# Designs tried in a protein design chat: VH-VL binders against q09693r1to98. Part 20

Target 1, 98 residues: q09693r1to98
Amino acid sequence: MKILASSTNYVLHNRLSNSQYEDARSKIVNFGGEFTNDAAKADYIFVNYSQINRVRRELRTIGTPLETCVSCKLIVKIDWLNEPKESLTPGNPYVIWH
Below, E stands for the ipSAE of ESMFold2; O stands for the ipSAE of OpenDDE; V2 stands for 0.75 times the mean of E and O plus 0.25 times the DockQ between their complexes.

## First folded at step 10 (VH-VL; framework fv_patritumab)

Design W3 (at its last look DockQ between E and O 0.55; V2 from the best seeds 0.00; counts 0 for: pae E 3.2 > 2)
Fold by ESMFold2, look of step 10:
Formats: C-alpha cells, sequence, structure tokens
Structure W3 (fold): chain C 98 residues (1-98), chain A 118 residues (1-118), chain B 113 residues (1-113)
C-alpha cells in the first residue's frame, strides 16, 4: 500500500500560497491518503511551521485546539511531502508533535 | 548585538505601492520570525504579518489582499509591499524580530514614516 | 479577533509615585494546557520604537528595571511602575499572542504630574 494509505490528513493553510496548498493536497491523495477539511478528524496534520507552539495558536484560532483533536497522531512539517523517505513515526525528523 | 535597519520611500500618492526593506545585522537571520508592524500617527500598533527565512508568510487577514512580505535570505533582508495605498495607510512602519517561537518582539527597527497624500 | 482595551488612556503620576496601567482582553489569553498567559507589555518613549518590558504577563525582559512588574491572569492584567522616574514618561502597550491576528491595546500615556 502507499505510504499514506489508511490515513486521514489535514493541511493547515497558514503560511502556504494557494498553489502550495493545492500541491500538498494532491501529494496526499497521490500517496494514498484521504483528505479532510476538519483538523479534529485528521490522523496527520501537515504544517508549514517548525515550532509546535505556533501550530497550537493557529489551531486555537480556527476553533480546533490541539487538545480537542480526537484523531490526531502526528503533526508533521509539510516538507515531508516533498521527500517521503521515511514512514511517519514519532521519531521521524519531520514530526514536531506526537 | 542584533540591529534592524530599514529604508524605503516615505511619501506616496494614493493608489501607489508602499515598499520597505529591513536588513538584519549582528545576529542570525534563520531560526527567527520577522514581522512588519505599523502605527498611524498618534495611534496604536497594528501587526501586518510575518515571514521566516524560507519565505513562508502569514498576514493579518484585515490586510492580506494588499500585503506581500518577501525575504532575501542571502542578504539577511525582508521587505514589505502594500498595494493600492490611501491616506488611511499613513503610519510609521516598523520591522521587528520575534524573540522566540512566540510572537512577542524583542528587536525593532527605528521606523519609517510613510505618508500618503490627500 | 481578541480586542485589547487599556485603562486609562492617559495618566499623570508624581515623580516617585506608583503608576498602574490596566489591560483587558475580550477573551481569555490563559492557555490551560501550559497554564501561561500569552501577554506582553511594551514601552514606547517619544520618537522611539516600542521596547519589550514584560512577557508571559509577569516575566521581566533582561535589562528592564525592577520597578516594572506585570500581574494578572485570564482577561485582566496590570503593569505597575512602583516608583515613577523621569525616563518612564512614555506610552505603554499590552499585546496578546494567544490568537491570530496579534493585537495590541490602544496605549496608555504616562506623564509626570
Amino acid sequence: as target 1 above (98 residues)
Amino acid sequence: QVQLQQWGAGLLKPSETLSLTCAVYGGSFSGYYWSWIRQPPGKGLEWIGEIDHSGSTYYNPSLESRVTISVETSKNQFSLKLSSVTAADTAVYYCARDYSDWAYFDYWGRGTLVTVSS
Amino acid sequence: DIEMTQSPDSLAVSLGERATINCRSSQSVLYSYDNENYLAWYQQNPGQPPKLLIYWASTRESGVPDRFSGSGSGTDFTLTISSLQAEDVAVYYCQQYYYTPLTFGQGTKVEIK
């Protein structure tokens, strides 16, 4: 199966151009993942941030505080979608939260 | 010691584009966030937006349709463009550094007064 | 957006006396996860850029004199100058960094009486 098979994925639009956002969505689908518009339903949240505390602020801002995200397993730097060499695990260098 | 030096045109006509540049000296450019903040004469402060060394930006929704922040990492510089200016855009514009992975600002440029006539 | 409202808009305080500036946010800036208040205070002397004084509501920035202190939690915060000095004549701003967009109070002008 593909590297994102059986996963539900959200892309935080902050700090992405519209073309970067659509490119990330396309890559998720191409890697076998499902896309969601609701961060609280995602297994993985892809972000253009290196600092988890900035992500926490943006999730609060859109009404989905990280503490209420039932399905969330990992928050991942968006750049992983460009070079998915390693499977997503808590030890992956692109993971900023688990 | 970190210093932020800023420059750009200070007098504009309505409908022109505001363009300012901020150069960072005495410290690392990467690893921080960089913001533009403005202050109309005699009034409070308004956060415009931020950028990191990779060129990723986030803008205040109130201004995002007119704002472009860009970076020239090789020169340790970032810039602000604000399109379609009006008299309401008259303000002192500051560049500032984010102290940590939070958004409170420990170093500020001296400010550039931008006046939009009429 | 979180609105930040300062009180008073201006105050005059005798040299050596206590100055107290209030800041109220329209929503709590206390994050229950880390139990921190996402609030900063700035001083702006005439003709100068703002200078960071306080962050996390009560933590003094390096080099800021002990006479400056911050307190409060949730929606209500204060900046206290225990013994006003001539160089403290400035406009003071609170700022929240809990939500985006980042917002500042309208400012409180402090003058010597």
Scores: ipSAE 0.351, ipTM 0.832, lowest interface PAE 3.2, mean pLDDT 91
Fold by OpenDDE, look of step 10:
Structure W3 (fold): chain C 98 residues (1-98), chain A 118 residues (1-118), chain B 113 residues (1-113)
Amino acid sequence: as target 1 above (98 residues)
Amino acid sequence: QVQLQQWGAGLLKPSETLSLTCAVYGGSFSGYYWSWIRQPPGKGLEWIGEIDHSGSTYYNPSLESRVTISVETSKNQFSLKLSSVTAADTAVYYCARDYSDWAYFDYWGRGTLVTVSS
Amino acid sequence: DIEMTQSPDSLAVSLGERATINCRSSQSVLYSYDNENYLAWYQQNPGQPPKLLIYWASTRESGVPDRFSGSGSGTDFTLTISSLQAEDVAVYYCQQYYYTPLTFGQGTKVEIK
């Protein structure tokens, strides 16, 4: 089912395990998204933190994958991929507000 | 009354791999991050890295190339592997729980002395 | 990495007197979003793991005597023992959790004069 926007690039947080990375990658592709391994080219980034303050910490930390995603419109919890909804907006509970 | 119990080999030769395990009792394993911290004899504390129940990790960049932290959720355990050890890796190694959503540590293991000597 | 520098390295204080330990971070650990200082203090006795004393720079952990207090903001922090007791002889560490990697001060040894 295509639920991700066309002509939109999605990147994964590099701290994922190999299995988690491949699973998430497959889901992104299956949901109609374009996958990239270059955060600088990504429109969205999926992160594997369940706790918002840890994500915020990483946003404050220099040299992290989140920081390199300079063009990212939204930061999304990877759990969204397990039960995706078409709308990825700041109001989505899986979207990280920082 | 969370309790962390840790174990592993305390004597290694250079180039070997350090292997420690920490088991969590008396509390939830999920919903927390779990860290390894080491302290060379007579010196300060160095954070090694952290993991959550899902296997999400972050390592200290100073050790990242040699460190692997893993979790076995079914046993409420997480482990540390540090490869290519040298004398500089001689330290007391602690497992600890990160409090809530923040990385200060409210529960600690008793520590395991790991000595690297030829 | 954020460098945490404590002063002094060692401190000798008479029983019942005030002990003051300073901790400086190389960068601010104050988060403007929640206006909290991401700074903790620990007490470590010989042969024991560190024990959490203070978090958010000034909040005492449960069970910690009220003679322990934390203060400061931004880059400069202080742990104060208002009236030193015999059981307070230990090494004390500050720790920031604002940035990764997490970093600790080098420790301050508190002894009885």
Scores: ipSAE 0.425, ipTM 0.850, lowest interface PAE 1.0, mean pLDDT 91
ESMFold2 (binder alone), look of step 10: mean pLDDT 92; pTM 0.948

Design W4 (at its last look DockQ between E and O 0.45; V2 from the best seeds 0.00; counts 0 for: pae E 4.1 > 2)
Fold by ESMFold2, look of step 10:
Structure W4 (fold): chain C 98 residues (1-98), chain A 118 residues (1-118), chain B 113 residues (1-113)
Amino acid sequence: as target 1 above (98 residues)
Amino acid sequence: QVQLQQWGAGLLKPSETLSLTCAVYGGSFSGYYWSWIRQPPGKGLEWIGEIDHSGSTYYNPSLQSRVTISVETSKNQFSLKLSSVTAADTAVYYCARDYSDWAYFDYWGRGTLVTVSS
Amino acid sequence: DIEMTQSPDSLAVSLGERATINCRSSQSVLYSYDNQNYLAWYQQNPGQPPKLLIYWASTRESGVPDRFSGSGSGTDFTLTISSLQAEDVAVYYCQQYYYIPLTFGQGTKVEIK
């Protein structure tokens, strides 16, 4: 199975150009993941942030506070999509929240 | 002791591009966020946007169509460009350090008054 | 956007007396997850940039005199100067960092009576 098979994925657009955003969406689909426009429904949230408190603020701002996301497993730095050699687990260096 | 020094042109005509630079001394550039904030004469403060060492930006939606913030990490510098200025853009412009993971500002530049003539 | 409204717009206080500045946010800036108020206070002397005084509503920044204190929660906040000194003549701003865009109050000018 592909590395993102059976996962629902959201990309936080903050700090991404339109081309970077579309590139990330394309990679998610290519890796077997499903995309959602609703962060609250995602298993994985991909972000261009290194600090979780910034992500929490952005999710609050768009009306989907992290605390209300029942599906969320991991918040992951977007750069993982460039060379996904290691599986997404809490110990993965690109994971900033679990 | 972190110090922010800023410079740029202070007098512009309508439709020109505002361009300011801020240099960071006495501290790490990486690991923080760097913001531009403006204050029209006799009025309050407006946050313009932020950048990190990687060049990733986030702008106030009210200004984002006209704002570009960029970084020269090797020089510990970041800059503001604001296109298509009008008299409404007359203000003192500050660069500021965003305290780590939080968006309150512990170090500020001295400010640059930018006047847009009519 | 969250609007931050300060009162009064200006305040005249005798040296050594208490100055009280209020800040109200249009929405709560208390985050239930960590039970913290995402509110800061700044002092701005004439011709100078703002200086951070207080963050998390009540935590003093290093080097800020004990006469400055912050209180309040949710939507209503207060900055208190317990004994006004001459160097405290400034404009004071509250700022929320709970939502983007970051927003500031309109300022309260403190003067000596």
Scores: ipSAE 0.253, ipTM 0.799, lowest interface PAE 4.1, mean pLDDT 90
Fold by OpenDDE, look of step 10:
Structure W4 (fold): chain C 98 residues (1-98), chain A 118 residues (1-118), chain B 113 residues (1-113)
Amino acid sequence: as target 1 above (98 residues)
Amino acid sequence: QVQLQQWGAGLLKPSETLSLTCAVYGGSFSGYYWSWIRQPPGKGLEWIGEIDHSGSTYYNPSLQSRVTISVETSKNQFSLKLSSVTAADTAVYYCARDYSDWAYFDYWGRGTLVTVSS
Amino acid sequence: DIEMTQSPDSLAVSLGERATINCRSSQSVLYSYDNQNYLAWYQQNPGQPPKLLIYWASTRESGVPDRFSGSGSGTDFTLTISSLQAEDVAVYYCQQYYYIPLTFGQGTKVEIK
């Protein structure tokens, strides 16, 4: 079942563990999404919920990798990938605005 | 009642590598960020960098080229290495816990004085 | 980097009197999303690590006496000791955690007059 848009790029926050990263990457691809390592090309960023404020800090700090992420205001809890039931819209409780 | 205990060599010569370790007791290691902060004698505080249990780091840009922070989750420990030390690196070095998902520090180690002298 | 500037560098206050320490950030540390000021205050005694007093600019850490209070928003912050006690003699630091790198003020030494 395709649950992610094929023309949408998704990036994972670099603070994820290797196992979490690989698992999430696989899920994104399997769900029909496009995975990217370049935040500048990403439409959504997946993060651990415990890292949301760190991600926000990185987004507003000059010289960080996520600084170039134009659409990184759309932050998604990585747990969404475990049971995706809703589209990634602002009304989705797994989507957090920057 | 989280407690941070730190240790390492307190006397170095120029160009050597500073090496300190901090062990966490009485609380969860996972789910928190852990920082190193230093204070030259009679001066203020300088944040060095942080790490989480997964090994993800952020460093102060002023020290990034010389700093390595690592973690050993199985021991609830994280370490600091600072290469190519000079007299300017003489300071009391503290390990600290970042509170929750924010980088203010609620628990601190007792500090380790590291003196760099020829 | 965000520069944190405290004033004064040192302060002598009589016992029971008010002590006021100011902290200014070179850029605002107020986050519009949650309307929180990412500013903390610490107390440091000689030979000891800093002790957290205030976070979010005005929230007192557990166990901190109510004579300590934090105020301010944006770029200007104040730590107030309403009635200075002998045990309050220390160096106080402000710290922003809005930007990387995290930065501290240079410290204010509070003494008894």
Scores: ipSAE 0.569, ipTM 0.884, lowest interface PAE 0.9, mean pLDDT 91
ESMFold2 (binder alone), look of step 10: mean pLDDT 92; pTM 0.950

Design W5 (at its last look DockQ between E and O 0.51; V2 from the best seeds 0.00; counts 0 for: pae E 2.2 > 2)
Fold by OpenDDE, look of step 10:
Structure W5 (fold): chain C 98 residues (1-98), chain A 118 residues (1-118), chain B 113 residues (1-113)
Amino acid sequence: as target 1 above (98 residues)
Amino acid sequence: QVQLQQWGAGLLKPSETLSLTCAVYGGSFSGYYWSWIRQPPGKGLEWIGEIDYSGSTYYNPSLQSRVTISVETSKNQFSLKLSSVTAADTAVYYCARDYSDWAYFDYWGRGTLVTVSS
Amino acid sequence: DIEMTQSPDSLAVSLGERATINCRSSQSVLYSYDNQNYLAWYQQNPGQPPKLLIYWASTRESGVPDRFSGSGSGTDFTLTISSLQAEDVAVYYCQQYYYTPLTFGQGTKVEIK
């Protein structure tokens, strides 16, 4: 089933392990999204943080991997991929930053 | 009543690799971030890096090229490796727990003095 | 990196008198989202690890005597001991957790005058 927007590029945070990366990549593709390795071209970024405030800290810090996603509309918890919902909006509980 | 116990070799020669382990007792290991912090004799504190229970790490850029932090979740332990040590790495090394979602430290190990001398 | 600068480096205060320690961050550690200051204070006795005293700039950790108080916002913070006790002789550190890498002040040694 397609639950991700068409013609939208998704990138993964580089802190992911190889297994996590491949799993998430597969899920993005299966859900109808386009996967990119270039954060500068991504519309959304998925991050693997257990604590939302850790993500926020990294967003505040200059030179982090998240900061390279300059065009990202939303920052999404990777856990969203385990129980995806069709709409990723700022009100979505898996959206960390918008 | 969380308790952190740490151990490792306290005397190294230059170019060797520092190796310390911290074990967590009396509380959950999962769901928390864990840090290493060092303090040269008579000096202040330097944050080395952190790791969560899943193995996600963030290192101080000043040490990133030489630092490896790992977890052994089955043992409720996390470890620090610092390669290519010099005299500048002589310090008391502390393991600590980050409080909740934030990186201030509510529980500390007793510290391990690591001396690097030729 | 965010530089944390404490003042003074050392402080001698008479028993029962007020001790004031200042901490300045090179950049603001106030987060507009939650309006919190990401600043902590620690007490360290010789041969011991640091002990958490204050977090969010002004909230006392459980078990910390009420003579300890934290204040300030943005870039300037203060730890106050309203009435210095003998057991308060220690080195005190501020720490920001707004940015990575996490950074500490250089420490302030508090002694009895």
Scores: ipSAE 0.522, ipTM 0.852, lowest interface PAE 0.7, mean pLDDT 91
Fold by ESMFold2, look of step 10:
Structure W5 (fold): chain C 98 residues (1-98), chain A 118 residues (1-118), chain B 113 residues (1-113)
Amino acid sequence: as target 1 above (98 residues)
Amino acid sequence: QVQLQQWGAGLLKPSETLSLTCAVYGGSFSGYYWSWIRQPPGKGLEWIGEIDYSGSTYYNPSLQSRVTISVETSKNQFSLKLSSVTAADTAVYYCARDYSDWAYFDYWGRGTLVTVSS
Amino acid sequence: DIEMTQSPDSLAVSLGERATINCRSSQSVLYSYDNQNYLAWYQQNPGQPPKLLIYWASTRESGVPDRFSGSGSGTDFTLTISSLQAEDVAVYYCQQYYYTPLTFGQGTKVEIK
């Protein structure tokens, strides 16, 4: 399935074990997405947070504040990767920023 | 009104594991982040780490290798374990609530003095 | 980690007089996006947990007397107690929440002269 086709994707490592992080990367590839190590160039940023202001702080902490992401369309709760029943749109329940 | 009540053993020997519990009353558990913060006697405050209702944690890198924070959502409780304690871990330990989706702390437990004997 | 440095380490102030406490951060805690300073102040009375006084550098928490005020921006911040009361004898801490890990100042002890 190509639910992430033509997308560049970043996973914020905070609050993920190394195995959870690698699992998320694998799912992104399986869904047709490309992975990036640079949050500033991602279309989608996957996070283990429910609240956007915490994500903003963590992105500042790693040197890639949200304002530098010119391509970013959505910040998405990581659990969407486990059950991608609905396409990623601003109205999707897993989206915390658009 | 929100109340944080905390308990656990206050006297440990070196190499033991510190174990503290915090129970949350009078408010929602699932809408907030919950932290442990410690204060050595007569000194400043150090943030240890945080947890949410799903059990997801983030720890201060300075303590990460020894810290486990866990949650028991059915009881509105969260716990701290700090392994391999030394005298440097002697402190008052506080549980605290993150105000909203910002990381300043509006409710604190009363503190538990943990002393690690020599 | 961002270092928070307070000055002085202690001060003695007569009842009814002004107390001034400074806090400096090793990096700016002003977020240009929302133009807010991610800085809080806490009061810790003897034998008690810290109590939130001020957030966003200058916003008083509910129930905090208006003799407490916060000011400053970027890296330099001030907590002012305009007329010291007996119950204000405490240690005061600044805290940044701009970066992780969250860090606190070393504290400033305020006592009656």
Scores: ipSAE 0.475, ipTM 0.854, lowest interface PAE 2.2, mean pLDDT 91
ESMFold2 (binder alone), look of step 10: mean pLDDT 92; pTM 0.949

Design W6 (at its last look DockQ between E and O 0.68; V2 from the best seeds 0.00; counts 0 for: pae E 2.2 > 2)
Fold by OpenDDE, fold request of step 13:
Structure W6 (fold): chain C 98 residues (1-98), chain A 118 residues (1-118), chain B 113 residues (1-113)
Amino acid sequence: as target 1 above (98 residues)
Amino acid sequence: QVQLQQWGAGLLKPSETLSLTCAVYGGSFSGYYWSWIRQPPGKGLEWIGEIDHSGSTYYNPSLQSRVTISVETSKNQFSLKLSSVTAADTAVYYCARDKSDWAYFDYWGRGTLVTVSS
Amino acid sequence: DIEMTQSPDSLAVSLGERATINCRSSQSVLYSYDNQNYLAWYQQNPGQPPKLLIYWASTRESGVPDRFSGSGSGTDFTLTISSLQAEDVAVYYCQQYYYTPLTFGQGTKVEIK
């Protein structure tokens, strides 16, 4: 239930509807994760697309270049939240960057 | 060689919805992003938005409220809809392929002139 | 949005002479991660779509003559045609792809003097 405990999570919502964004937010909280509106403070960044260079572009656009994000550990496909595993690791197929 | 062919109505009245389609031939549709770009007569280029083969979209904020880009992967096609058009939307509209994983464009459609006039 | 400003707006150059077009971005498009400039150049002939010439500021697209070259870094970029040919008469555009939305310069018209 608390698979995201002690984590701070950001949802990159540039390609999400409001409904999809709220759904992701609710799931993150329900899984024990903290939700942040600041990507620079996130341990995990959730995205709904797989192209890491697009993720980098959008993070640059919002002023949080990926490689300068000190706290960022993983970028994760948002659909992981539909069937979350016990823990997120670099080997997880839903992890697109680590 | 990759070819983009585009079509749609070229004459609209104000408040109507622009609708264009782009078909991709001679190359893979999956694995690329696809963009719409427009150019008013005698003016520069404006990026409208992009879509990948899975339907993930990103729109220029200047047009976001009126733009819808969609994809039909089974046909290797993607489309543009722009609602509530005005004379300011008169332009040649281009579909284009983003090269590799980057947002510069290596293949373009021939363009479709869309004129908005009363 | 990132503003792209080209100079000059128009340029007349004699055949065989050098043509130089400048492009300035309102913010740097150099990415420290890969040390690449997210800048492209296009050539557009009348009635045709733009044609990709240069990307990563200085890399020529396949099939582009070597008389075309791109240079610059950060916010200031240059497209150079070392020896202008008749078929080079066109409008040229720079484009940044560092930020969204993607933005283009206003274009530079190159003509034969």
Scores: ipSAE 0.884, ipTM 0.951, lowest interface PAE 0.5, mean pLDDT 96
Fold by ESMFold2, look of step 15:
Structure W6 (fold): chain C 98 residues (1-98), chain A 118 residues (1-118), chain B 113 residues (1-113)
Amino acid sequence: as target 1 above (98 residues)
Amino acid sequence: QVQLQQWGAGLLKPSETLSLTCAVYGGSFSGYYWSWIRQPPGKGLEWIGEIDHSGSTYYNPSLQSRVTISVETSKNQFSLKLSSVTAADTAVYYCARDKSDWAYFDYWGRGTLVTVSS
Amino acid sequence: DIEMTQSPDSLAVSLGERATINCRSSQSVLYSYDNQNYLAWYQQNPGQPPKLLIYWASTRESGVPDRFSGSGSGTDFTLTISSLQAEDVAVYYCQQYYYTPLTFGQGTKVEIK
């Protein structure tokens, strides 16, 4: 079973080159996840930040404050997509918010 | 005690590329964000962009098409390049440390005046 | 972008008297989740880089004299120097870090009257 099956996923473009962004989208699809361009609809939000407060600011900036994203289960460091050895759970070391 | 030391060429002609470097002494490079901020003569401050130790950057949209910030983590250094300069880019350029992940700046370089003729 | 507007542009204050600098943001910088105002104040002495004075609108940076205080919330903020000293002659800037891009006020020049 694919590791992102049944998930809807958003990638925050901040601090990613266009090629890094497209690579992340490709990996999500390859792992069985669906991609969304709307953070408010995502189950997982992938970010190139280690600090949740930076992410909160960027989500506010694009008009989708984290507090309004009722679908979101986890915010995850983008590097998890490079070597997804463990399933995404709140205890995963790449998870910065749950 | 953390100190930021910056250097680079101070006089440019239009269309040239501005290039500045900042070295961090007396503190950790990893675990912080590092920014470039500029101040045109007699005017206020403008945030240019940031970088972390991994080389990931985020730029002010007003400048993003012309700016590149890079890092040499083994030397605790980060650099600014601003392409296609005009007289409007004349300013004192500062490097600065983000005190935390909140983007307010507790340590600053001494500044480098960059003058673009014409 | 959030515009930060300071008033006045300059002011002259007698030694030992109170200086008051105002900063207004075009949008609120108060985050209701943590109830924090994402606002900082800097001092810039002639020929020097800015120096952080206040963050979270009212928290004084270590080593900053207690005559400096910050107040306000939402869109309206004040930096107060309770008893102006000669070394306080500088330009003062507010800065928001609630949205990107980070933006600064245009500055307020404080002089001795």
Scores: ipSAE 0.537, ipTM 0.878, lowest interface PAE 2.0, mean pLDDT 91
ESMFold2, look of step 10: ipSAE 0.535; ipTM 0.873
ESMFold2 (binder alone), look of step 10: mean pLDDT 92; pTM 0.945
OpenDDE, look of step 10: ipSAE 0.545; ipTM 0.879
ESMFold2, look of step 11: ipSAE 0.460; ipTM 0.862
ESMFold2 (binder alone), look of step 11: mean pLDDT 92; pTM 0.944
OpenDDE, look of step 11: ipSAE 0.638; ipTM 0.875
ESMFold2, look of step 12: ipSAE 0.519; ipTM 0.872
ESMFold2 (binder alone), look of step 12: mean pLDDT 92; pTM 0.947
OpenDDE, look of step 12: ipSAE 0.655; ipTM 0.888
ESMFold2, fold request of step 13: ipSAE 0.324, 0.396, 0.469; ipTM 0.817, 0.835, 0.853
ESMFold2 (binder alone), fold request of step 13: mean pLDDT 92, 92, 92; pTM 0.946, 0.947, 0.946
OpenDDE, fold request of step 13: ipSAE 0.839, 0.815; ipTM 0.937, 0.931
ESMFold2, look of step 14: ipSAE 0.530; ipTM 0.872
ESMFold2 (binder alone), look of step 14: mean pLDDT 92; pTM 0.946
OpenDDE, look of step 14: ipSAE 0.611; ipTM 0.868
ESMFold2 (binder alone), look of step 15: mean pLDDT 92; pTM 0.947
OpenDDE, look of step 15: ipSAE 0.630; ipTM 0.873
ESMFold2, look of step 16: ipSAE 0.487; ipTM 0.868
ESMFold2 (binder alone), look of step 16: mean pLDDT 92; pTM 0.943
OpenDDE, look of step 16: ipSAE 0.663; ipTM 0.884
ESMFold2, look of step 17: ipSAE 0.493; ipTM 0.871
ESMFold2 (binder alone), look of step 17: mean pLDDT 91; pTM 0.943
OpenDDE, look of step 17: ipSAE 0.649; ipTM 0.885

